VH-VL binders against UPF0598 protein C8orf82 homolog. Designs and how they scored, part 22

Target 1, 218 residues: UPF0598 protein C8orf82 homolog, of Mus musculus (Mouse) (q8ve95)
Amino acid sequence: MWPPSGAVRNLALVLARSQRARTCSGVERVSYTQGQSPEPRTREYFYYVDHQGQLFLDDSKMKNFITCFKDLQFLVTFFSRLRPNHSGRYEASFPFLSLCGRERNFLRCEDRPVVFTHLLASDSESPRLSYCGGGEALAIPFEPARLLPLAANGRLYHPAPERAGGVGLVRSALAFELSACFEYGPSSPTVPSHVHWQGRRIALTMDLAPLLPAAPPP
Below, E stands for the ipSAE of ESMFold2; O stands for the ipSAE of OpenDDE; V2 stands for 0.75 times the mean of E and O plus 0.25 times the DockQ between their complexes.

## First folded at step 8 (VH-VL; framework fv_ficlatuzumab)

Design p4 (from n2 with heavy chain R105S; at its last look DockQ between E and O 0.60; V2 from the best seeds 0.00; counts 0 for: pae E 3.8 > 2)
Fold by OpenDDE, look of step 8:
Structure p4 (fold): chain C 218 residues (1-218), chain A 122 residues (1-122), chain B 107 residues (1-107)
Amino acid sequence: as target 1 above (218 residues)
Amino acid sequence: QVQLVQPGAEVKKPGTSVKLSCKASGYTFTSYWMHWVRQAPGQGLEWIGEINPSGGYTNYNQKFQGRATLTVDKSTSTAYMELSSLRSEDTAVYYCAREPGWGYSYYGMDVWGQGTLLTVSS
Amino acid sequence: DIVMTQSPDSLAMSLGERVTLNCKASQSVDTYVSWYQQKPGQSPKLLIYWASTRESGVPDRFSGSGSATDFTLTISSVQAEDVADYHCQQYSDYPLTFGQGTKLEIK
């Protein structure tokens, strides 16, 4: 009676590599040329988005309201196609990529690639958050319960499209407006526990907290 | 005024080479892609290739690969197309045309030269 | 290569009539389509880019529409000066390709 050979089930620990939301880390200046074609049938461009949600060429000497991209069709095309950069090129310096026809558009950001700029009035019961100058075309449902105030950097975050990293920055002006609706408890005077929205008291879920680095990038 | 100026005509024999010029004026030459397009008599337009004058980067239609060479002279704001091993089928009007660059690449070819008639005959 | 097919090859219209020119791509080109007007003996002139955006200085009677594979250029009221060949172009992928052209004449 030969004892049954115990099939050692190799539990392949699928190390769920926690896809840490690629933060725009302060990356080493890489060498590039705008409009370069390192391989046939390609054009590469390099962009930067600031904390106000303005899009620039990365090498623009002046980055202000005058020099930012404002063309709605371009912005919608650009940000609707935004993905994490897994191209094998410039991944550390430009963690996001937008493929637009013949163009590879590499993007780095000051904080997040999605920056919410406006609360859109909706005829519907739920307002929408617009981002990166895309108006109604780049907007998602506003979820007040999921607002995340981060005490470490004084910034406010909201859920963003998963394809763009899942977390977006609320620009300072809009964050300030929304902060008027925050309720602070005696136990935590620096971090709100609730938001008052449309006559309702809503608890903040803080569900985005694990997706954000504990410390702001230097 | 923004313009692209080309010579009027060239006549060449089969098997030889031609170098066509396109002089740009009225804009920043290095900020736009330069395209070359040809049109045979009574036919449609055919794209040959493009060059970025800033870095000298090129893309070619495979049909012309190895025969067409695109270059630029930044000092004179002039683009060149050299076509080698000429055949009778290369008889066409050759156009240079600019395309907005630097994030405005979606605007098509907004300015064209008047074209150069190349005749390839024995 | 992406093939652009225009239809019709030619048409003759009366002054003031509505004209519709079609362009079909062999695969999706999103909205990366331009339209050009070429008058006899002249170089092409850009009319429409991004499928529907009118170039500066182009009359309002010209309009572009379409996405993916099917595109149209419309002249709401054809004028005598509109006699030309019209070319569609895709710039979604290399090589850039043009349609064979449509010839517009006035009756």
Scores: ipSAE 0.859, ipTM 0.940, lowest interface PAE 0.6, mean pLDDT 93
Fold by ESMFold2, look of step 8:
Parts: C-alpha cells; structure tokens; sequence
Structure p4 (fold): chain C 218 residues (1-218), chain A 122 residues (1-122), chain B 107 residues (1-107)
C-alpha cells in the first residue's frame, strides 16, 4: 500500500509544505483584550487548557507547570460552570464558556476541556477520576468499560460531564498507568479489545468514538 | 509598595461638578480593575463603578449612570472619577480601590485609597 | 439590585468571646461574597473573599462561611483591635452591593 521508504519521506515532505502554506494564512485571526467589557455589566477573559489539564490565560507567553493556575477554589469554580459556548461571541475559536458571576470566561483546548489527571481509588467504594487539578471536588465515577483508546492520536478518553462535551482526555501519565490493564486481540496488537479491572475481564464499548471528530493526519 | 493616593478633601456647591483623582504606584496600573466606592457620613459603602485601565472599559452602578464618569491616564497611573450635578446628598468620602483581576474571577478590593471627603454645601 | 442585609446592626462583646456576624442576600450570590473590616476613621480592609477564603495577612481567628443567600463571618476570640465596622459585599452581579454594616464594640 505505501511506497518504499524513500518515496514515503518525499511524500511526507510535500504534504508538510502544503499544510504549512495553509497554516501561514492570516485570515480569521482572533483579537481580544483580557478583561474586555464589550457591553455594559459584563467582563470577558480568555483561557487555554493543555493536554495535561493545566489551565492558563490564553495569551500567556509561557505555558507550563510553573505558569498554570493552581488555586483549587478557582479551578473548581471555573470547571464546574463550564458549558458549550453559545454566546454568539468567539464560538469558532473558543468552543467553551465558563460563566462565573459577571464574567464570561472563554476556553479553548489543546484536546478536551476535561483532562483526567488522577485515579482516586478506594477499596470500599467505586473509584473516581479527578480532572483539571480539582481533586475530589472535580471528580466523576471511573467507568473502565468506556475507556476509549484512539489509534488516530494515540490518546485515551473517558466519559466526562455532558455540559463539557461528554468526553474527556486521560492525561498521558495516567493513560500509561491504565494501559497495564488492557488486553489486545489476537489479530490487533495495537488497539486493545478488553480491560481487566478488579478481577473482571470487560469488553471495551467504544461508544465514545462518535463524540471525537476526525482530525487531519499530521 | 502598592499605594493609592487621593486628595484629602474637596468642597463644592450644589449644581457643580467635581473630578476626583487616585494616583496608583507600586504595581502595573493597566493589569488591575479600579473601583470607586463612596461612604456618606455614618452610612454604609456604595459602589459607583469600575474601570479597566488597559482598554478603558467601564461598568457603572445605574444610580450614577449619566452623572459619574470614570477615566484613566495610563501615562501617570492615575484614575479619575467625575461626578456632575452635585447635590448635598453626594457629601461622602470617595474611595478608589484596586481589584486583582487577571487569572481569577474576582478577589475583592485588596488595596484602598485613604479617601477624599467631598462636601457639597451652599 | 441584590440587597445584602447584615445582622445585628451592632454588637458588644467581651474580650475573648466568639463573635458571629450574619449577612443575607436577597437572591443567590453563590459564593461571591467578600467581607471587609473598617476601623474608625480608616478605609476598608479586605478580610475574606469567595465567602470563606482568608486574605493574606488576616489572623486565623477570622473565618467566613456560607453559600447561596446566608453568610457568616466569625471571630473565634475577639481582641481589642477588632473593634470596627464589618461589611459584607456581593460580586455575583452588577451593581456590586454592600451590606449596611455591623458595628463591633468591646463591652
């Protein structure tokens, strides 16, 4: 199906050049000012969440663990009020909105607005997944049967609150820990078919796949 | 040292206007909302409005809409509140107060000026 | 406008006693409430924000609680320097509004 190695490298280079040319277009840039008030009695702020579940101001020059927001009260407030952006403002660039009192907090994401960071397990009750640095205050039941390993991007997904898009990303470190529980089919060495959890062999449902839009190849 | 400096007192006659100043120092003036709050003698605090110095955006208490005007001078790090058509009921201490804004929904007003006593009397 | 109603209007306490100040909102303000201390002749000073978070440098004897409409500021063991007016303030919706204040005095 694919040409010899030399042809593959040349084809990838040609596609990469075409993709970069499209990326260099200046059309549809988004302009905003942090703390803008385009109408009376409102304030607007702009945020970004990365694939590790770290929240930043969207225009932050550096986006890493040092510069991300860490205040638990703020993170819980922000993510608990998150919803799809149907405000008529910035919908294409910022698909989510957190309505915090007088503030419209627009959010865009590297992947999903919900990023699961920890498994909060207990021997005496069902385990929970916490997301976006919120600990127990931002946690939902873990559903191992509904884990979705997605071959297209090599990432792992799990159900999330419907108001936040219904599906969340499992951050890489946690996905690696959970991968120890996966079982692969005899003819499919790269995509698991089952998960082993608490003594049970559970078939993966794959029911989250329709919620994840197709992305162009890299 | 974060500081908001206001003149101590102003005396005005009814029907005139006043422009009160608030000089900020010790922080990046354009990164924080500035509020104006007044307190009549023996009474509580009353919010007048807020201004974002970065873009000049304002929100007013409807009670003062049309009479109060909030402005800033970024080059001098100074906030101003102009109040027109003064009445004796406008006699109060007028405070400017800073809000830390970026990255949180609202912190409260963490730094206050000393206040300007405005007396409106015939 | 959201009305913030404080009770009592004034309160006289002995040193070391526990003080409870109440603030009721006319509609839900979630946790968007702050508390200020205003000593005689001085400007207000922020004590508590988000209903229960203590501002930096505020003594541990001050604590806030509540959500929705009912809020409380507690001073666990009142001291002489705590004589002041105390104001609650909501920032859930415009206009920002303050309660009328509670005057704390030492007997």
Amino acid sequence: as target 1 above (218 residues)
Amino acid sequence: QVQLVQPGAEVKKPGTSVKLSCKASGYTFTSYWMHWVRQAPGQGLEWIGEINPSGGYTNYNQKFQGRATLTVDKSTSTAYMELSSLRSEDTAVYYCAREPGWGYSYYGMDVWGQGTLLTVSS
Amino acid sequence: DIVMTQSPDSLAMSLGERVTLNCKASQSVDTYVSWYQQKPGQSPKLLIYWASTRESGVPDRFSGSGSATDFTLTISSVQAEDVADYHCQQYSDYPLTFGQGTKLEIK
Scores: ipSAE 0.377, ipTM 0.711, lowest interface PAE 3.8, mean pLDDT 85
ESMFold2 (binder alone), look of step 8: mean pLDDT 93; pTM 0.952

Design p5 (from n2 with heavy chain Q62E; at its last look DockQ between E and O 0.54; V2 from the best seeds 0.00; counts 0 for: pae E 2.9 > 2)
Fold by ESMFold2, look of step 8:
Structure p5 (fold): chain C 218 residues (1-218), chain A 122 residues (1-122), chain B 107 residues (1-107)
Amino acid sequence: as target 1 above (218 residues)
Amino acid sequence: QVQLVQPGAEVKKPGTSVKLSCKASGYTFTSYWMHWVRQAPGQGLEWIGEINPSGGYTNYNEKFQGRATLTVDKSTSTAYMELSSLRSEDTAVYYCAREPGWGYRYYGMDVWGQGTLLTVSS
Amino acid sequence: DIVMTQSPDSLAMSLGERVTLNCKASQSVDTYVSWYQQKPGQSPKLLIYWASTRESGVPDRFSGSGSATDFTLTISSVQAEDVADYHCQQYSDYPLTFGQGTKLEIK
């Protein structure tokens, strides 16, 4: 919808409008009202999850640890019902949807909808990764061989439930802790080849790579 | 202190309308759903509908669709329920009740008005 | 409409006894159930939401449990001030519906 046409004035106007839109934000905001009912007998809410795995209302002005949702039962309910947004509504802006009873809860993400925050280990159980503040109720088996370091953005990924896109982000603090277990080859100083876990040397499979973009979005 | 204040009683004749009020105070009115629930004498609770004061969005129990109208006045933090074509079976206590704001995301009508007794009789 | 059926309709208990009130939904409502206490002449008061989470200020003697279609409210040691009607309520789907109530009395 920005064709170059004929005159120098038209080029300058098109570029100026495009420049001003980029100055305001990277993407123009989608129009919605929290709690809207676009059809009878439903409610719609709009959410955002950051790279730390913290959940917010999408239109919250301040997004940090103090202002994120913390109620365990809400978080477990929300993320347990999360799936790709195929509702026909807001699919471009909100790729995920949590269907909670009569509510359509749209979700967009800084990176991934699943963000692993803690390693849940015990003397008597296999380790698990918990995500998005859900503790034991939102946790999956830790698979050290399937950790995927992505050189393009410096982030670490791990398998996640298929309904949430199959891959989740390891939050930076946890990724730093896990990095102590990595082994780097002489021909690959910026990407590890192996992980050392429970006394074993394990080759990284890299099988999650097709699920991630070739270049991360800015 | 969070409060919902309702008039104590109304008496109306069949075929007329009534507009019941619910004055809210002590919280951000536009950030919480407002529900209306009635209780006929000796009977259980019956949900009439809900309104989101921010956008004016409403959902009604179909039993009341077309007879009940929910509105708000943001400037006075007051919710209204108008019921038309009154019948004797509309005799009940009518409550307004607040649902916790979507910023806290838990469910339940946590604050109730004291109720208005509507009597519909010839 | 989802029908919430409570049992028993009424119950007389001695002080200090454990009481269990039942609520059954006509279809699955997951954990989208709240419980209310309504003392004589008063409006309802929220006790439990999400089937099992106590509202702030509700005494520890009240607990809720259940999922899908079968729910209970338990009072571990009934007190004189617990004389009331108790209502369950689903919020899984529209319209929101309440059970018919259980009246708790002291004998």
Scores: ipSAE 0.481, ipTM 0.774, lowest interface PAE 2.9, mean pLDDT 86
Fold by OpenDDE, look of step 8:
Parts: structure tokens; C-alpha cells; sequence
Structure p5 (fold): chain C 218 residues (1-218), chain A 122 residues (1-122), chain B 107 residues (1-107)
């Protein structure tokens, strides 16, 4: 009675490639032409979003409130279709892509592609956060417990749509407004532990922390 | 004033080629796509192709692939369409039309030339 | 190729009546639809883009609506100057395609 050969269960260690949230750090200047057609039946354009949530053509000489895109339908169309760039083209320099009809719109950002700009008053119990100038059309529920203040850069983050990277930047002006609601404990004077919202004391979860790049070592 | 100017008419024999011109004025020529569209007598509009004057990038309707060639002269702000191996079925009014594109506004063809009547007859 | 089908092929209306022109795409084109007016012996003129946005200088009586496959151009009160062929166009994918056109006449 020969003992049964033990089936070595090859534990395929599914290396969960931690999809590190692609940071907008694409520093390498790549060559492109706005409106290029590298293959038949395509148009490619290249965009930049700043820390205020303003959208520009990447090669715009002046990037300010006057030169940014303001058309609501355009912005809604653009950002509602935003996803990580896995096209095999410009992935390092433009880590996000918006497919709009026959056009490929490559996007790089200063910090995050989603930038929260306004807290929208809602008749409903929970306010909404609007982003990238899209008004009510580009808005998600506000989750005060999930606000992430990052001491390393002094910026504030909030959950964003997963298709757009899962984490959004709260622009400085809005972050400043929200910071008035933060509670600091004696053990950590630089990082808030709680937020006071609508008469409630809420603990910050810090659940977004693993999704953000670790502060470069000092 | 923004305008696209085309010649009025061309008459050609079957098997020959024609090169139609479209002169642009009143705007930055390189900032807009230029389209070519034709319309046979009593028929609808048919898209031929487009060219980006900035870089010379082109897209064609496959129906015209190999017969239509789109070019631009930036110095004169003029777009050209050459159509070879002409047939009687190519008899139509040919229009040039500009499109702002996504870099400005994403919408249709906002300015049209007056059209050139091409007659192909033996 | 995406086929754009317009209906009706032609219609005759009385002055002041409401006119509805339809355009159907063979597949979804989102809102990437434009409408053009072509008067007899003239070039096409852009009326509507993004399915529902009026071009500058277009009278308020013209309106566009629709998404995905079904689109409509409406003239709330037809005028004598509105006699023309009307063309819908998709610019969602290559090749760009037009409908066959609808002829509007006044009775």
C-alpha cells in the first residue's frame, strides 16, 4: 500500500501588486503635438490640472483663472471619463487618460487628478464635495471621518472615485475652511485626531494613508 | 471676419485628378482642424477626411483612402484636397469646413466654405 | 460605420407650427451630435452641437435634445426663413457620418 503522493499545493503567491496609487510625478518632458494622430482614426490631446482643480492644455504658456477651461459640459465630460492611463502611451508623463469620443485626452496633475473645490449645500442630511469645476455633476458625498490631513506636505485629502485613483486633493481654500473643525490632542499637536461636524465629534479614520506616497525620508 | 473661400467650379474628365483649394482667413489657421465634405446633387453630406494644419496629421474616410490627399500650406493659410482617378460619381459640391477641436471647444464644424462644384464628365 | 438615420425625409408645415426632426444612430454616440441647416444653394450652417447646445447666433426657437442613439431637433414656431434641409451628424467615431437629411417646406 504505497502512501499517496502528497500533492504539493503550489501556493501561487498571488503577489497582490499593490497598485500604488500612481502619483502625478511624471517629471520627464516628453515630446508631443496637440491634436496629433499617431495612428489612423485617433486624436490625442494633453492636459494639466493644478492644485486648485483648474484644467489647462499642458503646453499653455499661461496657466491661470483666465486661461483654464470653464465650460461645464466639457469639464463634466472630461472628468467623468477619467481613468488611470494604461494605454501604453505616455503612462509615465501622463498617468491619467480621458477617452472622449474619437479623442484620447492625456492628463497629468500637480498632486491628484481630482481636486475638491466646493462643499455643496444639500437639502439632504449629508453635504457633497464638488471637484474640478464640475458643480453638482461632479460631486460625491462628503465623508468627514475620512478626511486625511498629511503633515508631510500640509495638504488635506478626501476619498475620490476609484476610477480616478481613489484619492482627491482638497484645495487649500477649502482645506482651510475645514481645518477650523479639526480637534488636536495633546499627544499629537500637528495631526488632528477628530473633526467636529454638524454637532458631532467624529474620529478621523486615516484609512487613506496607505494610498498616499510615504513622505520622502527627511 | 472668419471665412473659408473656395473656387466656384471645376470640370474634369474621368480618370484624371483634381486639386481643390480652401483659403482660410480671420482666425489662427493652425488652431483648427480642416474637414472636407462633399454633397452629390440632391443627396446628403459625405465626410471625406480631416487634417490638422498643425503637424499635418490626417484622417480619411476609408471610402476615399488612396484617392484623396489632404494637405495644407501654412504660409498662405490654404488647405488642399486632391482627388485622383475621378469618376462620374465624384460629381458633387465639395466643402471645406473648420472644427475647433477639443483644445478649444469640442463641437461640430462651425465655419464652412461656399463649396466648389466638381463636374466629372466625358 | 455609424449610420445616422433621419426622419421624416420631408415635411411641409404651416407658419407658427411646432416642428420635430428625428435622428437615430445605429449605435451609441453619447451626445456627440450636431445639427446643420442648409438653405437652398447655400453651405451648411451649424445650429446645435453637443446634442443640445445652440451655436452662437442661432434663434431660441431651435432646440436640440437626446443622448446615446435618439436625437431630436425642434423648431418651436416655424418661420418662413426656416425652409431648408436639416442634417444631423455624429462625431463620436470615425468616419464622421451624416444623416440623409430632412427637407422642411412651408405650406
Amino acid sequence: as target 1 above (218 residues)
Amino acid sequence: QVQLVQPGAEVKKPGTSVKLSCKASGYTFTSYWMHWVRQAPGQGLEWIGEINPSGGYTNYNEKFQGRATLTVDKSTSTAYMELSSLRSEDTAVYYCAREPGWGYRYYGMDVWGQGTLLTVSS
Amino acid sequence: DIVMTQSPDSLAMSLGERVTLNCKASQSVDTYVSWYQQKPGQSPKLLIYWASTRESGVPDRFSGSGSATDFTLTISSVQAEDVADYHCQQYSDYPLTFGQGTKLEIK
Scores: ipSAE 0.872, ipTM 0.945, lowest interface PAE 0.6, mean pLDDT 93
ESMFold2 (binder alone), look of step 8: mean pLDDT 92; pTM 0.951

Design p6 (from n2 with light chain T53K; at its last look DockQ between E and O 0.65; V2 from the best seeds 0.00; counts 0 for: pae E 3.6 > 2)
Fold by ESMFold2, look of step 8:
Structure p6 (fold): chain C 218 residues (1-218), chain A 122 residues (1-122), chain B 107 residues (1-107)
Amino acid sequence: as target 1 above (218 residues)
Amino acid sequence: QVQLVQPGAEVKKPGTSVKLSCKASGYTFTSYWMHWVRQAPGQGLEWIGEINPSGGYTNYNQKFQGRATLTVDKSTSTAYMELSSLRSEDTAVYYCAREPGWGYRYYGMDVWGQGTLLTVSS
Amino acid sequence: DIVMTQSPDSLAMSLGERVTLNCKASQSVDTYVSWYQQKPGQSPKLLIYWASKRESGVPDRFSGSGSATDFTLTISSVQAEDVADYHCQQYSDYPLTFGQGTKLEIK
């Protein structure tokens, strides 16, 4: 049986608060120096990715499209080597780590470290979603059946590489365009049942829900 | 114009120490690592160590650990390398070279000083 | 320490010829390799970083390739001003290490 929409929204709010609190570490969150080397054989840098999929140094004074990193080779290297932060350093404030040569690159996120920005080759039989400014080099197959709208925050999610937590955020503008393809049942106005894609009516799997803060109870 | 200026030469006796300078200009000193690299006459390049001017963090080639000390003066944009217990094998040209970190530009030691020739001889 | 081994040790070429300089790492260094040109009596000059990306102001005749352990610097048409020692360097892990160098001369 499906839980009521109110129950899902209440659980999502509790989980969202808990996740936000876990990423807000006091002195560790603000106590770093870009380029630090607190132990031999290591350099450390600190980064932030916003809900638009734009990457910044975490302490940048302005965070917008003009100031984000755009170099393709850097972005591909950074995100292709991203993993959960199990280094013993800054784990509460920076849940992800990109190991690039001798550099430990800590990452924290507004939402998810993978943010899908474009739907590539949308007219093809095998469209792909690109993320974080990487174009085709940071792209995965689009799986419309696995889109997951989250009512608690109004955001849309899609499968992402497992090393980056298995789920990524769909950028707001792209999510808005894709949401037009949703079919809502008469008994479920806040939880779509199907997506219409390339002339097909496809049932949503909902299999990403356990990875998100608004997952319904089992 | 970005440049790193080093003194031309130093002559020292074995067993003493030397402190070499590298004055940077034309760029934001704290945004780049400063490396020290030496080259004995007719030989290849040997990395000594690096320092981040922002926090003073250092990494050394273990071969020089305990003998080399890297420091900076942010107010004058000057990097220093002190080498102690000098011996004739330390005779070489000593270069400073800058390197950007992740996210500032591309990697590589993109600007080098002209080098200081250190001669260790009685 | 990661050993960077260059070959050949020395090379004499005619003007306009294509040259290939090789550099092999003792373990994977991914693409974290740079190439330097050092003319006699001068400090090194960065040519290539990230194995294949040309530094600003470096002529198009210089190119780099490779990944993991095997790297190549290519000069498509050698000029008289290319007489120099060429060094590869890894910056993947500490200590940073250079190859022993390849001397390029014009016949």
Scores: ipSAE 0.442, ipTM 0.751, lowest interface PAE 3.6, mean pLDDT 86
Fold by OpenDDE, look of step 8:
Structure p6 (fold): chain C 218 residues (1-218), chain A 122 residues (1-122), chain B 107 residues (1-107)
Amino acid sequence: as target 1 above (218 residues)
Amino acid sequence: QVQLVQPGAEVKKPGTSVKLSCKASGYTFTSYWMHWVRQAPGQGLEWIGEINPSGGYTNYNQKFQGRATLTVDKSTSTAYMELSSLRSEDTAVYYCAREPGWGYRYYGMDVWGQGTLLTVSS
Amino acid sequence: DIVMTQSPDSLAMSLGERVTLNCKASQSVDTYVSWYQQKPGQSPKLLIYWASKRESGVPDRFSGSGSATDFTLTISSVQAEDVADYHCQQYSDYPLTFGQGTKLEIK
């Protein structure tokens, strides 16, 4: 009676490579030319999004309200197609890519590629957050419980479309408005525990915290 | 005023080559793509290729690949199209046209030259 | 290659009538469509870009609509000066392609 050879189930630990949300911190200055065609049937352009949600050409000498892109159709087209850059080109310097027709639009950002700019009044029970100047066309449901105040940098974050990294920055002006609704407890005077929204006291979930880079060690 | 100026006409024999010019004025030459489009008599428009004057990058219609060569002279703001191995079927009006890049506006060809009539005859 | 098919090939209209020109793409081109007017013996002139945006200086009687595969150029009230060939173009993919054109005449 030969004892049954115990099939060692090699538990292939599928190391779920925690897709660390690619941060925009690619500082390496890469060489490029706007409108380059390194491969046949392609055009490449390079863009930058600031902390206010304004879109620029990356090599713009001046980046301000006057020089930013404002055309709604362009912004909607651009940001609706935004995804992480896995093209094998400029991935470190431009971590996001928008494919628009025959063009590859590489994007880097100051913090996040999605920047929430306005709370849209809705006739519906739930307000919407608009981002990157796209008005109603670039808007998602507002989730007050999922607001994430980050003490390390003093910024406020909200869930964003997964295709665009899953986390968006709330611009400072809007963050300031929303901060009036925050409740601070005695145990944590610097980080709110609750938000008061539409007459309800709502606990902050902090569920976005793992998606943000850990504060650099002091 | 923004203008693209082309010569009026060229006559060539089959098997030869032609180099057509397009002189740009009134705008920053290197900030726009330059296209070449032809139109045979009584026919529709046919795209030949494009060039970015800033970097010299080109894209061609495969139909013309190997026969068409697009170049630019930045110093004179002039675009050129050379077409080799000419055939009778190449008889057409050839247009240059500019296109704004994505950094300005993303849309079609907003300024056209008056066209050059190329006649290929024995 | 993306094929752009225009319809009709030609039409004759009375002054003041509404004109509708159609352009169909063999595959989706999103909204990357332009319309050109070409008067006899002249170069093409851009009328519409991004399917529905009117170029500067183009009269309000011209309008563009459509998405994906089906596009339309409309002249709300045709004028004598509108006699021309009209061309649609896609710029979604290489090679850039034009329709065969539609000839508009006045009766």
Scores: ipSAE 0.889, ipTM 0.952, lowest interface PAE 0.6, mean pLDDT 93
ESMFold2 (binder alone), look of step 8: mean pLDDT 92; pTM 0.948

